# VH-VL binders against q0atu2: the designs that were tried, part 274

Target 1, 119 residues: q0atu2
Amino acid sequence: MLDKKARIRTSREYRNVFEKGKRLSGRFLIIYYVENALDNNRFGFITNKKIGMAVIRNRIKRQLRAIVREYQGQVKNKHDIVLVARAGIGKSSFEGMEKDYIAIMKKAGLFARNANKID
Key: E = the ipSAE of ESMFold2; O = the ipSAE of OpenDDE; V2 = 0.75 times the mean of E and O plus 0.25 times the DockQ between their complexes.

## First folded at step 13 (VH-VL)

Design uf74 (framework fv_recibokibart)
Fold by OpenDDE, second read of step 14:
Structure uf74 (fold): chain C 119 residues (1-119), chain A 121 residues (1-121), chain B 108 residues (1-108)
Amino acid sequence: as target 1 above (119 residues)
Amino acid sequence: QVQLVQSGAEVKKPGASVKVSCKASGYTFTGYYMHWAKQAPGQGLEWIGEINPKSGGENYNQKFQGRVTMTRDTSISTAYMELSRLRSDDTAVYYCARDKFYWEELYMDVWGQGTLVTVSS
Amino acid sequence: QIVLTQSPGTLSLSPGERATLSCRASQSVESEYLHWYQQKPGQAPRLWIYGASSRATGIPDRFSGSGSGTDFTLTISRLEPEDFATYYCQQYGDTPLTFGQGTKLEIK
């Protein structure tokens, strides 16, 4: 589970990322990201009903949180990052999600130079 | 009426730079991303990149990375695309086009009229 | 990147006929991120169909879009003279954004 301080929690915080950040579209994820004035990264997660029932959406969120947690130590610091799950993610494997996350984060240049868990 | 009005045609020499402008009207400029696309003569469309007019944050197609710079002036609701180190294959009509910030409507609903850039010796 | 391949390259038909334009993606694209644009000579592209099957504002109902996954289709039930143009599909399923090479619909 992500630390409480590593979570985007308020609508205002989400809006700030959407309006002031950059975005990149991946196969299963769209990420919005912006630098913050904190000493840590914060992550937000958005799923919609197109993905499926609430149980499915919650599963997807759990999986995405697990992925983010796994790689959080390799992400450049001082960023707010929102992951928007696309509808197709409900049919993807965990590995597929992870692959997409890594790919899109690389495209965004959000991984640290010394990251060693990224193929 | 929502409009995007681009600057006029340009003729440049190889190695030069060109800066195309796109002025928005009829809507809140900072409420939409601005895209740029390239269309060589008789060819299809190619995505160059996008800019968040509110923040100035930009994303470029890697094909153009290092030669393209997208900027904006919010005071006059104008987006700019600068392409440097021009070569003959940069000859094309360049378009600006808007889409919304949010993921629900990621399509280009309004386009500029295009700007012809000719690169020749 | 996702490559969109349109077919045919050129489609020659007469007014009143039915037109079927194909757009194939190199990988699956969600329907909500597959769009069609119309372009006439000397003009900018114009949004025509968005989300694979939704007509843009002002687009006649003789135009319809369908498809999912990797195969998408734009259909014109009965061609009007003003429909002859080039049509491009475009995807927002992955960055970079990409367009098909276009199908030129010309009058026979």
Scores: ipSAE 0.783, ipTM 0.929, lowest interface PAE 0.7, mean pLDDT 95
Fold by ESMFold2-Fast, scan of step 13:
Structure uf74 (fold): chain C 119 residues (1-119), chain A 121 residues (1-121), chain B 108 residues (1-108)
Amino acid sequence: as target 1 above (119 residues)
Amino acid sequence: QVQLVQSGAEVKKPGASVKVSCKASGYTFTGYYMHWAKQAPGQGLEWIGEINPKSGGENYNQKFQGRVTMTRDTSISTAYMELSRLRSDDTAVYYCARDKFYWEELYMDVWGQGTLVTVSS
Amino acid sequence: QIVLTQSPGTLSLSPGERATLSCRASQSVESEYLHWYQQKPGQAPRLWIYGASSRATGIPDRFSGSGSGTDFTLTISRLEPEDFATYYCQQYGDTPLTFGQGTKLEIK
């Protein structure tokens, strides 16, 4: 689970990311992202009914937060990032989601230079 | 009626730059992402990239990164694509196309008429 | 990147016949992210089928799309003269967005 400081929580904060940022589509995730004026990164998570039943959506949210937490040290500082789960994510493995997260963050240029070399 | 109207044909020499415009009307310009695509003569379509008209935030196909720049002017509802260091294989029709802002249904539903760019000496 | 392969490259048929156009993806694409566009010479592409099977506004019932995973199909049940055009499939299942090379439907 991510600390409250590292979470995007309000509708207004989510709207700010969508309106002021840019996006990039991956296989299981779309990210919307923007540089922030804070000294830390913040993450938001969106799942919709097309993913599946509540039990599946709740599992996906927990797994995405775990993935983000594991790799948070590799993310370039001062960004607000919203992860939107795509239709196919409910059928994916944990490793599949993790692999897509790493790929999309690298494509977006959001992983720090040294972290990108490690991957 | 929703329309995207592009600038006219251009003839450029190798090494030059070209800037194509795409003027939107009939909808809220900042409510949709704008894509750009390339179609070489007698060939299929290639995606160049997309821009958020609200912020100017842009993402590119790696193939064009470093040579393409996307911008917009919200006061006149116009998007721009500039391609630099032109080569003969940049000869193509370039299209703008609008896309939903949010993730639920992403497709390019309205397209500009295209701009022919010819690169020749 | 996901490569889309369309077959045949050219399909020669007469009005009244059935047309079946194939689009194969190098990786699995969720049906929601597979789209078809129609393009006539000198014109811009026009959204024709979105999400593998949904007809865009104004598209006649004779057009249907189907498929999932790596194999998608556009079917025209009974060709009309206005249907002769090039059809492109496109995926939105991963960046970069990609298009197939097109199937040109021409009069025999």
Scores: ipSAE 0.854, ipTM 0.925, lowest interface PAE 0.7, mean pLDDT 92

Design uf75 (framework fv_recibokibart)
Fold by ESMFold2-Fast, scan of step 13:
Structure uf75 (fold): chain C 119 residues (1-119), chain A 121 residues (1-121), chain B 108 residues (1-108)
Amino acid sequence: as target 1 above (119 residues)
Amino acid sequence: QVQLVQSGAEVKKPGASVKVSCKASGYTFTGYYMHWAKQAPGQGLEWIGEINPKSGGENYNQKFQGRVTMTRDTSISTAYMELSRLRSDDTAVYYCARDKFYWEELYFDLWGQGTLVTVSS
Amino acid sequence: QIVLTQSPGTLSLSPGERATLSCRASQSVESEYLHWYQQKPGQAPRLWIYGASSRATGIPDRFSGSGSGTDFTLTISRLEPEDFATYYCQQYGDTPLTFGQGTKLEIK
């Protein structure tokens, strides 16, 4: 799971990302992101009722945290990033979510390395 | 009255730059993202990019990246799109359009009237 | 990128007839992110149907949208003279956002 230091925790911190950042829409995820004044990256996660029941939303949040953790070393330092799950995510596979995360982070210019080429 | 009003038609030479404005009125300017789209004569619409009007943070369609710059001035509720290194195939009507700031209701419910940009020698 | 293909390119009909306009996506698009716009010559596009099936404010009930996955349809049950325009579908299901090439609805 992600360490406390790597998590966006408060409503004020989420609002800061939305207001000061920029947005990019992917197949299963929308990200809002901004550079921070810290020495590390922080991630936030939002799921809503369009995804499905609480059981599905909780599974999606857990899976997204696992994906973010796995690729954390490839994310350019000093960013706050909020991942918003889109309606279709509940029907996707873990692999599908992972591919969309990699694609959207690359489109946003947030990956320091090409994740798809690394074994 | 809720509206987006764009600047007037422009005629430019190849290699020049053009800056189109889009002035918002009747709503909270910072409550909506602003997008720009291109429509070549007799053709369909092509998305150029979007800007957060509160921060100025922008994302572009890869096709236009490197030639397009989006900015805004919150004091006058105006968004701008500048396209540089103009080519003949940049001749088009350019539209601004808004959509909601947050992830719900992502559609263009309000459009500017369009700005014709003609690139000719 | 997601390519949207509209058919037919031009549809020639008379007032009173039924019109069916197709929009096909190169990959699946959630219905919530498929929209339709109407555009008349010399005018900006106008939001017509959002989320595949919801009519925008002021749009007559003779217009209906349907579809899911890769196949979406805009139907006009009984054409009125003011309905002759170009209709564009648009996806917000992935970046870059894309539009179909349009279906021009013209008087026969």
Scores: ipSAE 0.850, ipTM 0.923, lowest interface PAE 0.7, mean pLDDT 92
Fold by OpenDDE, second read of step 14:
Structure uf75 (fold): chain C 119 residues (1-119), chain A 121 residues (1-121), chain B 108 residues (1-108)
Amino acid sequence: as target 1 above (119 residues)
Amino acid sequence: QVQLVQSGAEVKKPGASVKVSCKASGYTFTGYYMHWAKQAPGQGLEWIGEINPKSGGENYNQKFQGRVTMTRDTSISTAYMELSRLRSDDTAVYYCARDKFYWEELYFDLWGQGTLVTVSS
Amino acid sequence: QIVLTQSPGTLSLSPGERATLSCRASQSVESEYLHWYQQKPGQAPRLWIYGASSRATGIPDRFSGSGSGTDFTLTISRLEPEDFATYYCQQYGDTPLTFGQGTKLEIK
C-alpha cells in the first residue's frame, strides 16, 4: 500500500495536476504529471465506469497502486502523477498493466537517470 | 463563433525556422489542449505534438523532437508551433486542432484552416 | 507506434451507392479511441465519427462507424455528392497519435 503522503487525495490536488501538468496517453493509462514542491512523489488514480463495474474498478486501482509502489523508488523526485485508467485495462493482465506503466513512464521521462534498466 | 485561425503561408529556405500561429476564438483557450498536425502535399496527416495552453506543458512526437517547439500566449489565445532546421520534406500544410482538456473525449473537434509552409532553395 | 492502415486507398463510386471504408490497426485499439475525419481538397479535416461509432454533431445518419479490436469500418449507406472526400481514421489509444493514410472516395 502506498504511503498516505504519497497519494493525491483532494479534488484540488487532482485539478492542479490536470491544469498545470502534462499528459501522456498510453495503451491502458493516461498519465498527468507535474512537478511539486514536496520532498516526495504523489500518485493519484482515476478509474471510470467504462472500465467496468465497481468491483473491477477497485481491483484495477489496487493493481495500479501495487505497480506504482513497486517502481516508486525509480521515479524522479518531486512529481505529482495521476494515472487515469483507460477503457480496456480491465481486460489486461497485471503484467500487461505493469508493462504499460513502465512504457508510459519512460516516454514521459519520469524515471530517474540512475534507475536500473527496466525492460 | 468557435474557430481556430492560423497564420499565413510561409516560404523558407533549408536550415531556416518557421513559426506558425493559431489563434483561438469563441471558446476558452485554456480549456482545451492544442495539437499540431502535418500534412505533406498529397499525403496523410501526421501528429506533431500537443500543448497544454494553461500550463505550457508540451509533448512532441519523437519524430519532431529537437526541432519543434510549441508555445502559447494566453493573453491573446494563441498557440505557436516553431519548426527549426527546416528541410525540403518539411514542406506541408500544418494544422492546429483542439481536443478536450480531460480524458473523457480525446478527439479533434476543431481545426485551424491550415498553414502552408514551403521549404525550397 | 500504432499503425493504421486504411483500405482501399481509393474508392470510386457513384452517388446512391454504398461505401465501406476500412481501417486496420497494427494492434488492438479500444473503440473509444478510434475516430474518423473527413477532408475535402483545400480544407482542414473535420471530425466525422468519434469513438468508432458515434457521429459528430451535424453528421448525417447515412454515416455509420463500427468495429473493434484491430478492424474498424466507416460506412455510408447511400452516397451523396457532398460525401466524396478523403476519410482518415485516427487513434488516440497510444502515443504518438497516428492517422491512417486515408481513403479517397471519388466519383466514378
Scores: ipSAE 0.774, ipTM 0.927, lowest interface PAE 0.8, mean pLDDT 95

Design uf76 (framework fv_recibokibart; at its last fold request DockQ between E and O 0.86; V2 from the best seeds 0.87)
Fold by ESMFold2, fold request of step 16:
Structure uf76 (fold): chain C 119 residues (1-119), chain A 121 residues (1-121), chain B 108 residues (1-108)
Amino acid sequence: as target 1 above (119 residues)
Amino acid sequence: QVQLVQSGAEVKKPGASVKVSCKASGYTFTGYYMHWAKQAPGQGLEWIGEINPKSGGENYNQKFQGRVTMTRDTSISTAYMELSRLRSDDTAVYYCARDKFYWEELYFDYWGQGTLVTVSS
Amino acid sequence: QIVLTQSPGTLSLSPGERATLSCRASESVESEYLHWYQQKPGQAPRLWIYGASSRATGIPDRFSGSGSGTDFTLTISRLEPEDFATYYCQQYGDTPLTFGQGTKLEIK
C-alpha cells in the first residue's frame, strides 16, 4: 500500500493535476502529471465503470498500486501523478500494465534512472 | 460555432524558424488540449505534439523534440507552434486540432484550415 | 510507435459502388482509440468515424466502421459523388499518436 503522504486524496488535488499539468497516453494508461511543492511524490488512480465490473476495477487498482510501489524509488521527486485506466486494461496482464507504466513514465521523463526497456 | 483559424502561408530559408498561430473561438479555449500535425505535400499526417492551454504544459513527438516549441496566449485564445532550424523536408501544411481535456473519447473533432510553410533555397 | 498501414493506396471506383478501405496496425489498438478522418484537396481533415465504428455528427449512415485488434475497415455501402476524398485512420492508443498514410478514393 502507498503511504498516506504519497496519495492524492481530494477532488481539488486531482483537478490541480489535470489543470496545472500535462498528460501522456500509453496503451493501458494515461498519466496526468505536474510538479508539486512537497518533498515527495503523490499518486492517484482512476478507474471508471467503463473499465469493467467492480471486481475487475478493484483488481486493476490493486495491480496499479503494486506497480507504482515497486518503481516508486525511481520516480523523480516532487510530482503529483494520476494514473487513469484506459479501455482494454481489463484484458491486460500484470506484466502488460507494468511494461506500459515503465514506458509512459520514461516518455514523461519522470524516472530518475532508466527502467528496463520494453517493446 | 467552434472555429480554429490559423495564420497565413510562410516562405522560409533553411536554418530559419517559423511560428504558426491558431486562434480559437466558439468554445472555452482552456477546456481542450491543442495538437499540431504536419502534412508534407502529397503525404499523410504526422503528429507533432500537444499543449495543455491552461497550464502551458506540452509533450512532443520525439521526432520533433528539440526543434519544436508550443505556446499559447489565453487572453486571445491563441495557440502557437514554433519550428526551428528549418530544413527542406519541413515544407508542409501545418494543422492545429483540438481534443477533449479528459481521458474519454479522445479524437480530433475540429481542425484549423492549415498553414503552408515552404522551406526553399 | 504504432504504425498504421492503409490499403489500397488508391481506390478507383464509380458512384453507386461499394468501397472497402483497410487500416492495419503494427500492434493491437483498442477500438475506442482508432479513428477515421476524411480530407478533400485543399481542406483540413474532418472527423468521420471515431472509436472504430461510431459516426461523427452529420456523417451519412452509408459509412460504417468495423474491426478490432490490428485490423480495421471503413466501408461505404453506396458511393456518392461527394465521397471521393482521401481517408486516414489514426490511433490514439499510444504516444506518439500516428496516422495511416491514407487511401485516396477517386472516381473511375
Scores: ipSAE 0.824, ipTM 0.917, lowest interface PAE 0.9, mean pLDDT 92
Fold by ESMFold2-Fast, scan of step 13:
Structure uf76 (fold): chain C 119 residues (1-119), chain A 121 residues (1-121), chain B 108 residues (1-108)
Amino acid sequence: as target 1 above (119 residues)
Amino acid sequence: QVQLVQSGAEVKKPGASVKVSCKASGYTFTGYYMHWAKQAPGQGLEWIGEINPKSGGENYNQKFQGRVTMTRDTSISTAYMELSRLRSDDTAVYYCARDKFYWEELYFDYWGQGTLVTVSS
Amino acid sequence: QIVLTQSPGTLSLSPGERATLSCRASESVESEYLHWYQQKPGQAPRLWIYGASSRATGIPDRFSGSGSGTDFTLTISRLEPEDFATYYCQQYGDTPLTFGQGTKLEIK
């Protein structure tokens, strides 16, 4: 489970990331991200009806949280990051989602290039 | 109604910098991302990057990273793209285009008229 | 990066004929992130079809888009003189955003 301190919780906090941050589109994910004034990173997750039924959306949320938790040590500190699942994510494997997450985080400059060595 | 109006043509020498503007009207400037694209003479389109007009947060195509800077001035609803250390292959028409702020439907629905930048010695 | 290859590069036809323009992606692109733009000489590109198959506002119904995965098509059922232009496909399925090299539709 991702620690409670590492989660974006309120609609105002989500809106803050969208308005004050920037974004980057990946194959299965769009991230919106901004530097925060905290001692840690926080993550938010958005899944919408275009992905599929509730059971699929809930599976995607669980898998994204697991991926984020696994790679949290590679993320540059002091960021609020919202992951928005894209339409095609429902047809992806866990490995496919993980690869896209790593790729988009590296493109955003939020991961070190040597992240694959750490894993 | 919705309109993106770009600055006029520029002629620059190799090694110089150029700053192109894109003035938005007919909509809430901070409600849409702004993108820039390059089109060399007789060639296709190439994406340069995007900026959040509300925050100034930007992301660039790695090909242009280090030479391009995107900014905006919300008081006059204007976005800017500055390209430095110009080379002859930077000769192109540069376009601004707007895009949805949120993730649902992402496409370039309105474009500026383009700005011709010529790099010649 | 996803490479989009359009074919043919140039298509020479007469008004009244059917045009079929192809866009192939180097890897799969969700249809809702594949778009087409029309560009006439001296003008900016204009959104024509978005999400592979949806016509933008004001676009005549003789234009249709289709496709999924790696293969996408723009079809013009009966060419009008004003349809002769260059058409670009674009993917918004991964960063960097990319465009095809264009298909120039020219009068015979």
Scores: ipSAE 0.849, ipTM 0.923, lowest interface PAE 0.7, mean pLDDT 92
Fold by OpenDDE, fold request of step 16:
Structure uf76 (fold): chain C 119 residues (1-119), chain A 121 residues (1-121), chain B 108 residues (1-108)
Amino acid sequence: as target 1 above (119 residues)
Amino acid sequence: QVQLVQSGAEVKKPGASVKVSCKASGYTFTGYYMHWAKQAPGQGLEWIGEINPKSGGENYNQKFQGRVTMTRDTSISTAYMELSRLRSDDTAVYYCARDKFYWEELYFDYWGQGTLVTVSS
Amino acid sequence: QIVLTQSPGTLSLSPGERATLSCRASESVESEYLHWYQQKPGQAPRLWIYGASSRATGIPDRFSGSGSGTDFTLTISRLEPEDFATYYCQQYGDTPLTFGQGTKLEIK
């Protein structure tokens, strides 16, 4: 699980990312992201009812957290990033989600220059 | 009523820059992202990029990366698109269009009337 | 990027006839993120169908959208003179956002 300090937890923190940041739409994810004044990155996750039942939404969140955890060391520092699950993600494999995450993070320029797991 | 009113036609030389404006009215400017699209004569539409009206944060189509700059002035509810190092194939009608700030509805429900930019020597 | 291919390029029909416009995506697109716009000469595009099958405000019932995956269709059950225009499909399923090349519906 992600460290508590690496989590966006409050509505205020989420709103801050939306209002002060920018967004990028991927295949299964929309990311909202903004620079923060911390020494660490923070991640938030949003799953709407349109994605599916609670059990599906929870599964997706677990999978996304696993993906984020796997690549967190390769993400540029000092960013708040909110991942919004899009339609169709519930039908996607874990590998598909991972592929989309990598793609969207690359497009957003959020991976560090020396990242080595994103090829 | 919602309106997006763009600046007038422009004629530019190759290598020059053009800045098109899009003034919004009839709605809360910061409640919607602003997008820009290109339509060459007799051709289809091409997405250029989007901008967060609250923060000014922008994302561009990589095809235009390095030549396009999107900005906004919230005090007058106006978005701007600047295209530099113009070339002949930049000749087109450029449109601004809005979609919702949040991810609930992602489509362009209102468009500007378009701005013709002609690049010729 | 996701490429949208529309067919036919030009469709010549008479008022009263049925029109079927196709939009094929190079990759699967969720219906929620496939939209149609109408454009007439000298005018800006106008939202026509959103989410593959929902008519925008003020759009007549004779227009309908359908499809899923990679194949989408815009149907006009009975053409009216004002329906002759160019129709574009557009995907919001991935960045960059892309449009089809358009189908020009012209009067026969």
Scores: ipSAE 0.912, ipTM 0.960, lowest interface PAE 0.5, mean pLDDT 96
OpenDDE, second read of step 14: ipSAE 0.835; ipTM 0.940
ESMFold2, look of step 15: ipSAE 0.819; ipTM 0.915
ESMFold2 (binder alone), look of step 15: mean pLDDT 93; pTM 0.949
OpenDDE, look of step 15: ipSAE 0.839; ipTM 0.942
ESMFold2, fold request of step 16: ipSAE 0.823, 0.816; ipTM 0.916, 0.916
ESMFold2 (binder alone), fold request of step 16: mean pLDDT 92, 92, 92; pTM 0.942, 0.941, 0.941
OpenDDE, fold request of step 16: ipSAE 0.904, 0.910; ipTM 0.958, 0.959

Design uf77 (framework fv_recibokibart)
Fold by ESMFold2-Fast, scan of step 13:
Structure uf77 (fold): chain C 119 residues (1-119), chain A 121 residues (1-121), chain B 108 residues (1-108)
Amino acid sequence: as target 1 above (119 residues)
Amino acid sequence: QVQLVQSGAEVKKPGASVKVSCKASGYTFTGYYMHWAKQAPGQGLEWIGEINPKSGGENYNQKFQGRVTMTRDTSISTAYMELSRLRSDDTAVYYCARDKFYWEELYFDYWGQGTLVTVSS
Amino acid sequence: QIVLTQSPGTLSLSPGERATLSCRASQDVESEYLHWYQQKPGQAPRLWIYGASSRATGIPDRFSGSGSGTDFTLTISRLEPEDFATYYCQQYGDTPLTFGQGTKLEIK
């Protein structure tokens, strides 16, 4: 699970990311993101009915949180990032979602160079 | 109704910069993302990037990264695309196009008329 | 990046005939993110079909789009003189956004 302080929770906070930020479209994810004035990163997650039933949407949210948690050390500090699941994500494997997350974060310039990397 | 009106044709020397404008009317300017695309003579379309008109936040196609800058002026509902260090293969018609702000049904429903930029010695 | 390949490059037909235009993607594209634009010489592109199969406002019902995965098709059941133009497919399924090279529909 992501710490509560690392989560975007309110509609006002989500709206702030959309309005003040920028976006990037990936295969299974769209991200909206903006630098924040905090000492940490915060993540938000959106799934809509096009993804599937509540059971599927909840599974996708859990898997995305797990992916974000695994790679949080590589994300440039002080960003609010909202991940929006796209149509087709429900057909993807966990590895497929993970690859798309890494690809989109790199394209956005949000992955910092890390001391530890595994090729 | 909805219109995107672009600035007129430009002729530039290699190494110069060009700044193209796209003035929006007939809708809330800050309610839609603005994109730019390039079309070389007799060729297809190439996406350059997008800008959030509310914040000025921009993302570029890596092919143009470092030479392109997108800006906007909300007081006059105008978006700008500046391309620097011009080369002959930058000769093209440049289009602006609007896109929805949120993630559902993203497509370019309205386009500007295009601006011809010619790079010649 | 996702490469979109359109075929044929040029299609020469007469009014009244059926036209079938192909767009093939180098990777899977969800149908919701595949669009078609019409462009006439000297004019800007115009949204024609969005989400692979939905006609944009004002587009005649002789136009239909279909496809999924990597293969998409634009069909014109009975060509009218005003339909002769270049058609571009576009994917919004991954950044950078990309367009096909176009199919030019010309009078035979």
Scores: ipSAE 0.838, ipTM 0.917, lowest interface PAE 0.8, mean pLDDT 92

Design uf78 (framework fv_recibokibart)
Fold by ESMFold2-Fast, scan of step 13:
Structure uf78 (fold): chain C 119 residues (1-119), chain A 121 residues (1-121), chain B 108 residues (1-108)
Amino acid sequence: as target 1 above (119 residues)
Amino acid sequence: QVQLVQSGAEVKKPGASVKVSCKASGYTFTGYYMHWAKQAPGQGLEWIGEINPKSGGENYNQKFQGRVTMTRDTSISTAYMELSRLRSDDTAVYYCARDKFYWEELYFDYWGQGTLVTVSS
Amino acid sequence: QIVLTQSPGTLSLSPGERATLSCRASQSVDSEYLHWYQQKPGQAPRLWIYGASSRATGIPDRFSGSGSGTDFTLTISRLEPEDFATYYCQQYGDTPLTFGQGTKLEIK
């Protein structure tokens, strides 16, 4: 589970990320992201009815939180990041969601380089 | 009502930079992302990148990264794309196009008329 | 990146005939994020079909889109003279956004 301090909670905070940030589209996720003035990263999660019924949307949110938590140490400091689940995510595996998260974060320049990688 | 009007044709030498403009009217400029695409003579379209007009936040196709810069001026509802260190294969028509700010309805509903950039010695 | 391959490159037909244009993706694309644009010489592209099957505003019902996964099709049931143009498919399913190479529909 993500700590309270690592979560974007209010509508105003979400709007701030959308309005002040930038966007990147991935296979199952769209991220909106902006540098914050805090000491830590914060994450928001959006699922909508296009994904499927409530049980599917709740599973997706739970799995995305788990993925974000697992990789939180790789994320560049001081960012507010909102993950928006795309319609096709409901048919993805956990591994598929994880792969897309890593890929999109790397494309956004938000993910740390592998310590063993030279180039 | 909605219009995207681009600046006129440019002729540049290799190594120079070019800055193309796209003036929006008929809608709330900051309510839509702006994208740029390239179309070389007789070829298809290639996505260059996108900019949030409200914040100036930008993301680029890796192929153009390091050579392209997108900016905007909200006071005149105008987006800009600057391409540096021009080569002959940058000769193309460049288009601006808008899409929705939020994650629903992500498609290019309006396009600028295009700007021909010719790179020759 | 997702590569979109359109076929045929050129399709030569007469008014009144049916046209079928193919777009194949190198990776699965959710149909909601596959779009088609029409472009005439000297003009900007115009949104034609979005989300694989939804006609954009003002597009005649002789145009239909279909497909899912890696295979998408644009069909024109009965060609009119104004339909001869180049058609591009586009995916918004992954960054970088990509377009197909286009199918030029020309008068026979």
Scores: ipSAE 0.835, ipTM 0.915, lowest interface PAE 0.8, mean pLDDT 92

